# Ledger of designs, part 5: VHH binders against Tyrosine-protein phosphatase non-receptor type 20 (PTPN20)

Target 1, 254 residues: Tyrosine-protein phosphatase non-receptor type 20 (PTPN20), of Homo sapiens (Human) (q4jdl3r159to412)
Amino acid sequence: IMQEFMALELKNLPGEFNSGNQPSNREKNRYRDILPYDSTRVPLGKSKDYINASYIRIVNCGEEYFYIATQGPLLSTIDDFWQMVLENNSNVIAMITREIEGGIIKCYHYWPISLKKPLELKHFRVFLENYQILQYFIIRMFQVVEKSTGTSHSVKQLQFTKWPDHGTPASADSFIKYIRYARKSHLTGPMVVHCSAGIGRTGVFLCVDVVFCAIVKNCSFNIMDIVAQMREQRSGMVQTKEQYHFCYDIVLEV

## First folded at step 17 (VHH; from W2 with S53D G54S)

Design X6
Fold by ESMFold2, look of step 17:
Structure X6 (fold): chain B 254 residues (1-254), chain A 122 residues (1-122)
Amino acid sequence: as target 1 above (254 residues)
Amino acid sequence: EVQLVESGGGVVQPGGSLRLSCAASGFTVLEYELYWYRQAAGIERELIASITDSGSTNYADSVKGRFTISRDNSENTMYLQMNSLRAEDTGLYYCVKGYRSYYDERWHLDHWGQGTLVTVSS
């Protein structure tokens, strides 16, 4: 397993980060050194504006699984985040982080605080219709209304709250249930998945989701191949050897 | 484009007070670790105060208890309140913005202002 991870780390992946490195876009990145490739970045609107987000398409057994991997929104990029979600017709957001971990801001709060007061954005209004707090994750149901047309969209956000500050969860079972619930919730567009940087926990989520889909269909899968596909589309997906090993650990538990 | 513009420097008597301002543009002050550095004549710049993105503050021993770093998101401005000023506080004061690096898990110095001069003399 370690040799596989080392091989993935050593692979020369050509790609350019010009959009994310532009002075006008640099402050839209939570981390200076985590950027989307120009070729796979998610454009905003017709002008192809910048957000730190990547399209990820994973192919296994003739099936294609479509995601957006993105950083946890900054306070200054909340509008962009919701624009991305709506323009891509996504109905599921998987958030694999708490807002603050170890005194460090990992992701800014980008949704309405209460059921009574919507989040007012430039082009959208986001209503919190319902939420449910479970032992390991929180389910939030949003209605997002485009101000210019009155068109509304339903979005389910699923926030996993039990990933430890360091390492990986001791129990795979809770994370498995979370991923399966996210998959069952999916109806349209790519799943939007984020943690803080959008590469570590996010990469684990994508890998495990594809693996479970393969298991359900009695199809083969290769974790190294799945991670290799992800890394070609967003640099550094599945960040650490511990996270990579966890992908295997989850398979053995199932 | 990121800009940091210091103001509020001047000449004060020992024991006096002064408030420095750092007006920021091109970024949101709440999202970044921010710093005040000062440079006295013939001396290297020294870190005197910092505030993290979560609001935690740190001070050099030489100013602790006398200086207070703060920020105001509505004005997108960082401040340094300087009380009980001493002759050794004389110098050019710089506002500095950090950036976050993921792989080394630390903040690095990024942009510097041009500085505002504080002179403490009788």
Scores: ipSAE 0.686, ipTM 0.857, lowest interface PAE 1.0, mean pLDDT 91
Fold by OpenDDE, fold request of step 20:
Structure X6 (fold): chain B 254 residues (1-254), chain A 122 residues (1-122)
Amino acid sequence: as target 1 above (254 residues)
Amino acid sequence: EVQLVESGGGVVQPGGSLRLSCAASGFTVLEYELYWYRQAAGIERELIASITDSGSTNYADSVKGRFTISRDNSENTMYLQMNSLRAEDTGLYYCVKGYRSYYDERWHLDHWGQGTLVTVSS
């Protein structure tokens, strides 16, 4: 397993980061050193505006799995985030981070704090219709209204809350249930998956989701191949060796 | 373009108060760790106050209890309230913006303002 991980690190990946490095876009990145490839970045609107997000397409057993991997939104990019979700007709958001970890903001809440008051954005109004706090993750149902058209979109957010600040979850079972629930909830568009940077925990989610789908369909899979595909489309996917090993651990439990 | 413009400096008597402002543009102040530095004549620049993205504040021992760092998102401005000023507080005060690195998990200094002069004299 570790040899595989090291082999992945040695692969030279093509790709440019020009868009993310533009002065006008720099402050739209949560981290200075985490950028999307120009070739796979998610363009916003007709003007192809910038957001730190990447399309991820994984092929396994003849089937393609389609995702958006992105950073946790900044306060200033919340509107862009929802624009991305709606433009791609995504009905599921998987959030694998807390808002604050280790005293650092990892993600700004892009949802209403209460059922009573919507989140007012420049172009969108987000309503929290209901929520459920489970042992390992939170389910939030949103109605997102585009102010320009008045159209409403239903979006489900699933937040995994038990990923430690460092390392991997102690219970693989909890994360398995989380991923399966997300897949079951998915109806349209690419599943939007984010953590803080959109590469570590996010990568693990994508990898394991594909594996679970393969198992259900009685298809073969190769974790190294899956991760390799992801890294071709977003640098640093499944960021640590521990995370990579965790992918294998999860597979052993299913 | 990121810009930081300090203001509020001037001449004040010992024991007096002064409020410095750092008007930010090109970024949102709440998203970054911000700093106040000062430089007295013939002395190296020193960090005197910081505020994290989460709102936690830290102060140098020399200014603890007298200075308060704060920020206002609506104004996109950082402030330094200086009370009980002393002659040794005289210097050029700089506001500084940080940026976060994912891989080294720390903040780095990014942009500096031009500074505002504070003179404490009887």
Scores: ipSAE 0.913, ipTM 0.950, lowest interface PAE 0.4, mean pLDDT 96
Fold by OpenDDE, look of step 17:
Structure X6 (fold): chain B 254 residues (1-254), chain A 122 residues (1-122)
Amino acid sequence: as target 1 above (254 residues)
Amino acid sequence: EVQLVESGGGVVQPGGSLRLSCAASGFTVLEYELYWYRQAAGIERELIASITDSGSTNYADSVKGRFTISRDNSENTMYLQMNSLRAEDTGLYYCVKGYRSYYDERWHLDHWGQGTLVTVSS
């Protein structure tokens, strides 16, 4: 397992980071050193505006799995984030971080704080219809209204709340349930998956989701191959050896 | 483009007060760690105050209890309230923006303003 991980780190990955490094886009990145490849970044609108997000396509057993991996939104990029979600017709957001971890802001609150008051953005209005706080994750249902057209979109957010700042979840079972619930909830577009940087925990989610789908379909899978595909499309996916090992551990629990 | 413009400097008597402003553009002040540096004549620049994106503040011993760093997101401006000013507080004061690194989990200095001059004299 560790040898595989080391081999992945040594892989020469294609792609440039020109868009993310443009002066006008630099401040749209939560971290200076986590950028999307130009070839896989998610363009916004007709002008192809910038957001730190990547399309991730994983092929396994003849089936393609389609995701958006992205950073936790900044205050200034919340509107861009929802634009991305709606433009891609995504109905599920998997959030694998808390807003604050260890006293550090990891993600800005990009949803309404109450059922009574919508979040007013420049181009969108987000309503919280309902929410459920479970032991390991939170379910939020949104109605997102595009102000220009008046069109409403239903979006489900699933926030996993028990991933520590460093390391892996104490309960593999809880994370398995979380991933399965997300997949079950998925209806349209790519699943939008984010943590803080959109590479570590996000990568683990994508990998395990593909593996679970393979198992359900009685298909073979290779974790190294899956992670390799992800890293070709977003640098640093499944960031740590512990996270990589955790992917294998979860599979053994199923 | 990121810009930092300091203002509020001037001449003040010992024991007096000044409020410095750092008007930011091209980024949101709430999202970044920000710093005040100062440089006296013939002396290297020194960090005197910082405020994190979470709102935590830190001060150099030389200004602790006298200076207060704050920010206003609505104005996209950082401030430095300076009370009980001393002659040794004389210098050029700089506003500095940081950036966050994922891999080293640290803030690094990114952009510097042009500075505003503070002179404390009788």
Scores: ipSAE 0.898, ipTM 0.941, lowest interface PAE 0.5, mean pLDDT 95
Fold by ESMFold2, look of step 21:
Structure X6 (fold): chain B 254 residues (1-254), chain A 122 residues (1-122)
Amino acid sequence: as target 1 above (254 residues)
Amino acid sequence: EVQLVESGGGVVQPGGSLRLSCAASGFTVLEYELYWYRQAAGIERELIASITDSGSTNYADSVKGRFTISRDNSENTMYLQMNSLRAEDTGLYYCVKGYRSYYDERWHLDHWGQGTLVTVSS
């Protein structure tokens, strides 16, 4: 397993990060050194504005699984985040982080705090219609209304709250239930998946989701190949040896 | 374009007070670790105070209890309240913005202001 990870780390992937490195866009990145490739970045609107987000398409057994991997939104990028979700017709957001971990801000609170008051953005209103707090994750149902057209979209956000500050979960069971629920909730567009940087926990989620789909269809899969595909489309997906090993651990429990 | 513009420096008597301002543009002060550095004549720059993106503050021992770093999100401005000033507080005071690096897991110094001169003189 570790030899596979070393091979993935050694692979020289050509790609450019010009859009994320533009002076006007640098402050839209939570981390200066985690950037989307120009070729796979998610554009915003007709002008193709910048957000730190990547399209990820994973092919296994002739099936294609479509995601957006992105960083946890900054205060200054909340509007951009919701625009991305709506323009791509995504109905599921998987959030694999708490807002603050170990005293460090991992993701800004980008949704309405209560059922009573919507989140007012420049171009959108986001209404929290319902939520449910489960043992391992929180389900939030949103209606997002574009102010200029009155068009609305239903979006389900699933926040996994039990990833430890360091390492990986001691028990894979809770994360398995989370991923299966996210897949069952999916209806339209790419699944939007984020943690803090959008590469580590996000990479694990994508890998395991593809593997679960393969198992259901009685198809073969190769974790190394899945991670290699991801890394071609967003640099550094599945960040650590421990996270890579955890992908295998989860598969063996299923 | 990121800009940091310091103001509020001047000449003050020992025991006096000054409030330094750092007006920021091109970024949101709430999202970044911010710093005040000072440079006395012939001495290396010294970290005086910092405020993290979560709002935690730290101070050099030489200024603890006398200086207070703060920020105002509506004005997008950072401040340094300087009380009980001493001759050794004389120097150029710089406003500095950090950036986050994922792989080395720390904040790095990014943009510096031009500095504002504080002179504590009888």
Scores: ipSAE 0.711, ipTM 0.865, lowest interface PAE 0.8, mean pLDDT 92

## First folded at step 19 (VHH; from X6 with D53E)

Design Y1
Fold by ESMFold2, fold request of step 20:
Structure Y1 (fold): chain B 254 residues (1-254), chain A 122 residues (1-122)
Amino acid sequence: as target 1 above (254 residues)
Amino acid sequence: EVQLVESGGGVVQPGGSLRLSCAASGFTVLEYELYWYRQAAGIERELIASITESGSTNYADSVKGRFTISRDNSENTMYLQMNSLRAEDTGLYYCVKGYRSYYDERWHLDHWGQGTLVTVSS
C-alpha cells in the first residue's frame, strides 16, 4: 500500500495554476499553495470567474462519477460558492470538517444559522428548511433562491462531524454510513465535496464513494487508479499515506 | 489589488495615546492573520502585535499591557491603540497582511503598508 502511495507521490504531473495565482484571485484561496488546475477549474458565470474548485470525473467499470472538489468557503467567497452550486445544479454538498478544529478555522459558516431567518447574500437567499442531527453527521435541507429571477434550488448538506483533528477515524463504520447516505441523496449535478483545503478528506470521500458504487454493481476497482485519476484533476488529492491506507481499511470493513 | 494604508501617526508627549488605523482593500481583514511591525532608527523591523483569523492576539513584551490590536469588519480596518507611550516607541509603524500555507501549516508575511510615523517627544 505504501509503495503505491510513494509511486503516486513521485509521479510528475504537468499542470498550470495561472488563474488561482492571478493577483485578483489570490485572496479567494483559503491556502496560497492549494489551487485548482486551470484545465479543470469550475468557472463562475459567463465571464468564467474564479473559485477554488475543481471538476473531478472518475471512470471505473465504464461508469463515470462526477464531483466538484472545493475548499471550505471563505467569508468573502460564500456568494461564489452558492453560485457554483446553483449553476451546476448540484443537490448534495458533503462537508467533511467542523468549522473550527483545535482552535483553527477550517471553514466559514456558509449557511443560515436558524430556521427563522434566511442567509441574505448579494445575489442569493438561502433558507434552512429542515435539519437532523445524527451521532456522526448533520443533515441540512436548504432552499436556495436567486434574488433576480426567483428561481429556486433544493440542496441537501451533509456535514460529517467525527473526523479527528489529526489522522483518520479509528473506526470506518460511521464514515461508511455517511458516504452511503450522500450517494443515496444524489439526484442532480456533480456532488460537491469539501473539507478545509478540498484535497485530503475530500479525496478519501471520492475514492470510497467510487469503490462502494463498484461493489454495489459487483464490479472491479483499483484504489491506486482511482486516486491517480483524481490527482490529474486536482493536485494532491488524498494528502497523506495514512489517508491512503484508510481508503483500503474502509473497503475491507465493507 | 491588495493595499494597506496606515494613518494616525504623529507627534505625542510621553504618557500620551495614539490610535493607528490600517485601511485594507483587495482582501477581507477577518480572513487573515494581521500584524503591526515597527522600525526605529538604526534597527530592524520588530513585530509588536498580531491578530489571528480567529481573533486571538499576541504582543511583544515591550508593548504588552499598553497596546491593543483590533479590527473592524464593517470598515475593513485594523487598529493599534497605543497608550502610555514612551520615547522608545518612536518609529515607523507598518501594517502587514499574512497568507496561509497548507503544506507547512504556517502563516507567512505577504503585503506591507508604507508606514505611519510615530514620534514620542517632549
Scores: ipSAE 0.703, ipTM 0.867, lowest interface PAE 0.9, mean pLDDT 91
Fold by OpenDDE, fold request of step 20:
Formats: C-alpha cells, sequence, structure tokens
Structure Y1 (fold): chain B 254 residues (1-254), chain A 122 residues (1-122)
C-alpha cells in the first residue's frame, strides 16, 4: 500500500495552473498552493470565469463516474460556488469538513442558518427547506433560486462532521454510511464534493465511492488506478499516505 | 489588484494616541490574516500586531496593552489603535496581507502597503 502511494507521488504530472495564478483569480483560492489544472477547471458562465474547482472523471469497469472536486467556499466565492452547482445541474453536495477546525476557518457556510430566512447572495437566494442532524453527518435540503430567471433548483447537502483535523476517521463504518447515502441521493449532474482544499478528504470520498459502486456492480477495481486518474485531473488528490491507507481499510470493512 | 493603503500617521506627543487605518482593495480582509509592522530608523522591521481570519489577535511585548488591532469588514479596512505612545514607537508603520499555504499549514506574508509615518516627540 505504501509503495503504491510513493509510486503515485513520483509521477510527474505536467498540468498547467495559469488560470488560478492570474492576479485577478489569486484571491479566489483558499490556499495559495492548491490550484486547479487549466484543462480540468470548471468554467463559470459564458465568460468562463474562474473558480477553484475541477471536473473529475473516473473510469472503472467500463463505467464513468463524474464529479466536481472543489475547495470550501470563501465568503467572496459563495456566489460562484452556487453558480457552479446550478450550471452543472448538480443535486448533491458532499461536504467533508467543518466550518472551523482547530481554530482555523476551513469553509464559510454557504447556506442559511435558519429555516425562516434565506441566504441572500448577489445572484442567488438559498432557502433551507429542511435539515437533519445525525450522529456522523448532517443532511440539508435547499431550494436555490436564481434571481435573474426565477428558476429554482433542489439541492441536497451532506456534511460529514466526524473527520478529525488531522488523520483519518476512527470509524470507517460511519464514513461508509455517509458515502452510500450520498450515492443513493445522487440524481443529476456531477456530484459536488468538497472539503477545505478539495484534495485530501475529497479524494478519499471519490475513491471510495467508485469502489463501492464497483462492488455493487460486481466489478473489479484498483485503488491505485482510481487515485492515479484523479491526480491527473486535480493535483494532490488523496493527499497523505494515511488517507490512501484509509481507502484500503474501508474496502476491507465492506 | 491587491492594494493596501495606510493612513493616520502624524506627529504626536508622548502619552498621546493615534489611530492608523489600512484600506484594502482587491481582496476581502475578513478572509486573511493581516499584520502591522513598523520600522524605526536604523532598526529592522518589527512585527507588532496580527489579526487572524477568525479574529484572534496577537501583539508584540513592546506594544501589548497599548495597541489594539481590529478590522471593519464592511469598510474592508484594518485599524491600529495606538494609545500611550512613547518616543520608541516612532517609525514607519506598514500594513501587511498574508496568504495561507495548505501544505505547510502556515500563513505567509504577501503584500505590503507603502507605510504611514508615526512620530512621537515632545
Amino acid sequence: as target 1 above (254 residues)
Amino acid sequence: EVQLVESGGGVVQPGGSLRLSCAASGFTVLEYELYWYRQAAGIERELIASITESGSTNYADSVKGRFTISRDNSENTMYLQMNSLRAEDTGLYYCVKGYRSYYDERWHLDHWGQGTLVTVSS
């Protein structure tokens, strides 16, 4: 397992980061050193505006799995985030971070804090229709209205709340249930998956989701191959050796 | 483009007070760790105050209890309230923007303002 991880680390990926490094886009990145490839970044609108997000396509056993991996929104990029979700017709958001971890802001809440008052954004209005707090994750149902057109979209957010600040979850079972619920909830568009940077926990989610789908379909899978595909499309996916090992550990539990 | 413009400097007597402003543009102050540095003549620049994204503040021992760093998100401006000023507080004061690195889990200095001069003299 560790040899595989090291082999992945040694691969030279020639992706370009020009868009993310433009002066006008630099402040749209949560971290200076986490950028999307130009070739896989998610363009916004007709003008192809910038957001730190990447299309991820994983092929396994003849089936393609389609995701958007992205950073936790900044306050200034919440509008962009919802624009991305709506333009891609995504009905599920998997959030694998808390807003604050270890005293550090990891993600701005991009949803309303009350059922009574919507979140008012420049281009969107987000309503919280319902929410459920479970032991390991939170389910939120949103109606998102585009102000210019009046078009409404239903979006489900699933927030995993038990991933530690460092390392991996102590209980694989909780994360398994979370991933399965997300997949079951998915209906349209690419599943939008984010943590803080959109590479570590996000990568683990994508990898394990593909593996679970493979198992359900009685298909073979290779974790190293899956992670390799992800890293070709977003640098740093499944960031640490512990996270990589965790992918294998989860598989053993199912 | 990111810009930081300091203002509020001037001449003040010992024991007096000044309030410095740092007007930010091209980024949202709430999203970054920000700093005040100062440089006295013939002396290396000194970090004197910082404010984190979450609002936590830190001060150098030389200014602790006398200076207060704050920010107004609506105005996109950072402030430094300086009370009980001393002659040794004389210097050029700089506003500095940070950026966050994911891999080293640290804030780094990014952009510097032009500075504003504070002179404490009787």
Scores: ipSAE 0.904, ipTM 0.948, lowest interface PAE 0.4, mean pLDDT 96
Fold by ESMFold2, look of step 19:
Structure Y1 (fold): chain B 254 residues (1-254), chain A 122 residues (1-122)
Amino acid sequence: as target 1 above (254 residues)
Amino acid sequence: EVQLVESGGGVVQPGGSLRLSCAASGFTVLEYELYWYRQAAGIERELIASITESGSTNYADSVKGRFTISRDNSENTMYLQMNSLRAEDTGLYYCVKGYRSYYDERWHLDHWGQGTLVTVSS
């Protein structure tokens, strides 16, 4: 497993980060050194405006799994985040972080606080329709309305709250249930997945989701190949050898 | 794009107070670690105070208990309240914005303002 991860780390991938490095876009990145490739970044609107987000397409057994991997939104990028969700017709957001971990802000609170007050953005209103708090994740159902057209979209957000500040979960079972629920919830568009930087926990989620789908369909899978595909489309997906090993550990539960 | 404009400097007697402001544009102050640096004649620039994204503050020993760093999200402005001023506090005060690095897990200095002069004399 270690040799596989080392090989992935040493691979030289072609790709450029010009859009994320433009002076006008630098402050849209949570981390200066975590950027989407120009070729796979998610554009906003007709002008192809910038958000720190990448399209990820993973092929396994002739099936294609489509995701958006993105950073946890900044206060200044909340409007852009919801625009991305709407323009891609995504109905599921998987959030694999708490807002604050170890006293450090990992993601801004980008959704409405209560059932009574919608989140008022420049072009959108986001209504919290319903929520359910489970011991390992929180389910939130949103209705997102574009002000200019009146068009509305239903979005389910799933926030996993049991990932430790460092390392990987001690119990794979909770994370497995979370991923399976997210897959069952998916109806339209790419699944939007984020943690803080959008590469570590996000990479684990994508890998395991593809593996579970393969198992359900009695298809083969290769974790190294899955991670290699991801890394071609967003740099550094599955950040650490511990996270990589965790992908294999989850197979033991199935 | 990114700009930091300090104001509020001036001449004050020992024991007096001043409030410095740093008006920010091109970024949101709540999203960044921010700093005040001071440069006195014949001395290298020194870190006086910092405030993190989460609002945690840190101060140089020379100013602890006398200076307070703060920020205001509605004005997109950072402040330095300076009380019980001393002659040694005389200098050019800079507002500085950081940026966050993922792989080394650190904040680095990014943009600097032009500075505002504080003179403590009698």
Scores: ipSAE 0.703, ipTM 0.864, lowest interface PAE 0.9, mean pLDDT 91
Fold by ESMFold2, fold request of step 20:
Structure Y1 (fold): chain B 254 residues (1-254), chain A 122 residues (1-122)
Amino acid sequence: as target 1 above (254 residues)
Amino acid sequence: EVQLVESGGGVVQPGGSLRLSCAASGFTVLEYELYWYRQAAGIERELIASITESGSTNYADSVKGRFTISRDNSENTMYLQMNSLRAEDTGLYYCVKGYRSYYDERWHLDHWGQGTLVTVSS
């Protein structure tokens, strides 16, 4: 397993990060060194404006799984985030982080806090319609309205709250249940998945989701191949050897 | 375009107070670690105060208890309140913005202002 991870780390992937490195876009990145490839970045609107997000397409057994891997939104990028979700017709957001972990900000609170008051953004109004708090994740149902057109879109956000500050979860079971619920909730567009940087926990989510889909279809899978595919589309997916090992640990529990 | 513009420097008597401002443009103040550096005559720039993105503050021992770093998102501005000023506080004060690095898990110095001069004299 470690040999596989080392081979993935040593692979020379051609790709450019010009859009994210432009001075006008640098402050839209939570981390200066985590950038989407130019070729797979998610464009915003007709002018193809910048957001730190990547399209990820993973192929296994003739089936294609489509995601957007993105950073946890910054205060200054909340409008861009919701624009991305709407323009891609995504109905599921998987959030694999708490807002603050160990005193460190991982993601800004980008959704309405209560059922009473919608979140007012420049171009959107986001209503919290319903929520349910479970032991390991929170389910939030949103209605998102674009102010200029009045069009609306339903979005389910699933926030996993039990990833430890360091390392990986001790119990795979809760994370498995979370991923399976997210897949069952999916109806339209790519599944939007984020943590803080959009590469570590996000990569684990994508890998495990594809593996479970393969198991359900009685199809073969190769974790190294799945991670290799996602790394071609967003640099550094499945960040650490511990996270890579966790992908194997999860599938062995099934 | 990122810009940091300091103001509020001047001449003040020992024991006096002064508030420095750092007007920021091209970024959101709340999203970044920010710093005040001081350059006294004949020495290198020294870190005197910092504020993290979560609002935690740190101070050099020479100014602790006398200086307070703060920020205001509505004005997109960082401040340094300087009380009980001493002759040794004389120097050029710089506002600095950091950037966040994922792989080394550290904030690094990024953009510097032009500096504002503080002179403490009778």
Scores: ipSAE 0.680, ipTM 0.856, lowest interface PAE 1.0, mean pLDDT 91
Fold by OpenDDE, fold request of step 20:
Structure Y1 (fold): chain B 254 residues (1-254), chain A 122 residues (1-122)
Amino acid sequence: as target 1 above (254 residues)
Amino acid sequence: EVQLVESGGGVVQPGGSLRLSCAASGFTVLEYELYWYRQAAGIERELIASITESGSTNYADSVKGRFTISRDNSENTMYLQMNSLRAEDTGLYYCVKGYRSYYDERWHLDHWGQGTLVTVSS
């Protein structure tokens, strides 16, 4: 397993990061050293505006799995985040981080904190219709309204809350349940998956989701191949060797 | 383009007060760790105050209890309230923006303002 991980690192050829490094876009990145490839970045609107997000397409057993991997939104990029979600007709958001971890803001809440008061953004209004707090993750149902058109979109957010600040979850079962719930909730567009940087935990989610789908369909899979595909489209996917090993551990539990 | 413009400097008597402002543009102050540095004549620049993204503040021992760093998100401005000023507080005061690195999990200094002069003299 560790040899595979090392081999993956050797295969990584950095793509171009021109868009993310533009002065006008630099402050839209949560981390200066985590950028999307130009070739796979998610363009916003007709002007193809910038967001730190990447399209991820994984092929396994003749089937393509389609995702958006992205960073946790900044306060200033929350509107862009929802624009991305709606433009891609994504009905599911998988959030694999807490807002604050280790005293550091990892993600700004891009949703209303109350059922009574919507989140007012420049171009969108986000309503929290309902939520359910489970043992390992939170389910939030949103109604997102585009102010310009009045069009409403239903979006489900699933936040995994038991990923430690460092390392991997102690219980693989909890994460398995989370991923399966996300998959069964998915209806349209690419599943939007984010953590803080959109590469580590996010990568694990994508990898395991594909594996679970393969198992259900009685298809073969190769974790190394899956991760390799991801890293071609977003640098640093499945960021640590521990995370990589965790992917294997999860598979053993299924 | 990121810009930091300091203001509020001037001449003040010992024991007096002064409020410095740092008007930020091109970024949201709430999203970054920000710093005040100062440089006295013939002395190296020193960090005197910082404010984290979460709002936690830290001060150099030399200014603790006298200086207060704050920010106003609506104005996108950082402030330094300076009370009980001393002659040794004389110097150029700089507003500094940080950036976050994922891989080293640290904040780094990014942009510096032009500075504003504070002179404490009787």
Scores: ipSAE 0.908, ipTM 0.947, lowest interface PAE 0.4, mean pLDDT 96

Design Y1
Fold by OpenDDE, look of step 19:
Structure Y1 (fold): chain B 254 residues (1-254), chain A 122 residues (1-122)
Amino acid sequence: as target 1 above (254 residues)
Amino acid sequence: EVQLVESGGGVVQPGGSLRLSCAASGFTVLEYELYWYRQAAGIERELIASITESGSTNYADSVKGRFTISRDNSENTMYLQMNSLRAEDTGLYYCVKGYRSYYDERWHLDHWGQGTLVTVSS
């Protein structure tokens, strides 16, 4: 397993990061050194505006799985985030981070704090319709209104809350349930998956989701191959050896 | 484009007070760690105050208890309230923006303002 992980380091191909490095876009990145490839970045609108997000397509056993991997939104990029979600007709957001971890802001809340007051953005209005706090993750149902058209979209957010700052979840079962619930909830568009940087925990989610789908379909899978595909499309996916190992561990429990 | 413009510098007597401003543009101050540096004549630049994204503040021993760093998110401006000024506080004061690195989990200095001169003299 560790040898595989080491081999995967070579798959971080020197891609082009021109869009993310443009002066006008630099401040839209949470981390200076986490950028999307130009070839896989998610363009916004007709002008192809910038967001730190990548399309991820994984092929396994003849089936293609389609995701958007993205960083946790900044305050200034929340509007962009929702634009991305709606433009891609995504109905599920998997959030694998808390807002604050270890005293550091990892993600700005891009949703309303209460049921009573919507989040007012420049181009969108986000209503929290309902939520459920479970032991390991939170389910939020949103109604997102595009102000320009008045069109409303239903979006489900699933936030896993028990991934520690360092390491892997203590409960593999809880994360399994989380991923399965996300998959079950998925209806349209690519699933939007994010953590803080959109590569570590996000990568694990994608990998395990594909594996679970494969198992359900009685298809073979190769974790190394899956992760390799991801890293070709977004640098650093499944960031650490512990995370990589966790992918194997969690599969063994299924 | 990121810009930092300091203001509020001037001449003040020992024991006096001064408030520096750093007007930021091209980014949201709330999203970044920000710093005040100063440079006295013939002396290396010194970090004197910082404010984190979360609002935590840190001060050099030389200014602790006398200076207060703050920010106004609505104005996108950072401030340095300087009280009980001393002659040794004389120098050029810089506003500095940081950026976050994922891999080293550190803030790094990114952009510097032009500086504002503070002179403490009797």
Scores: ipSAE 0.892, ipTM 0.938, lowest interface PAE 0.5, mean pLDDT 95

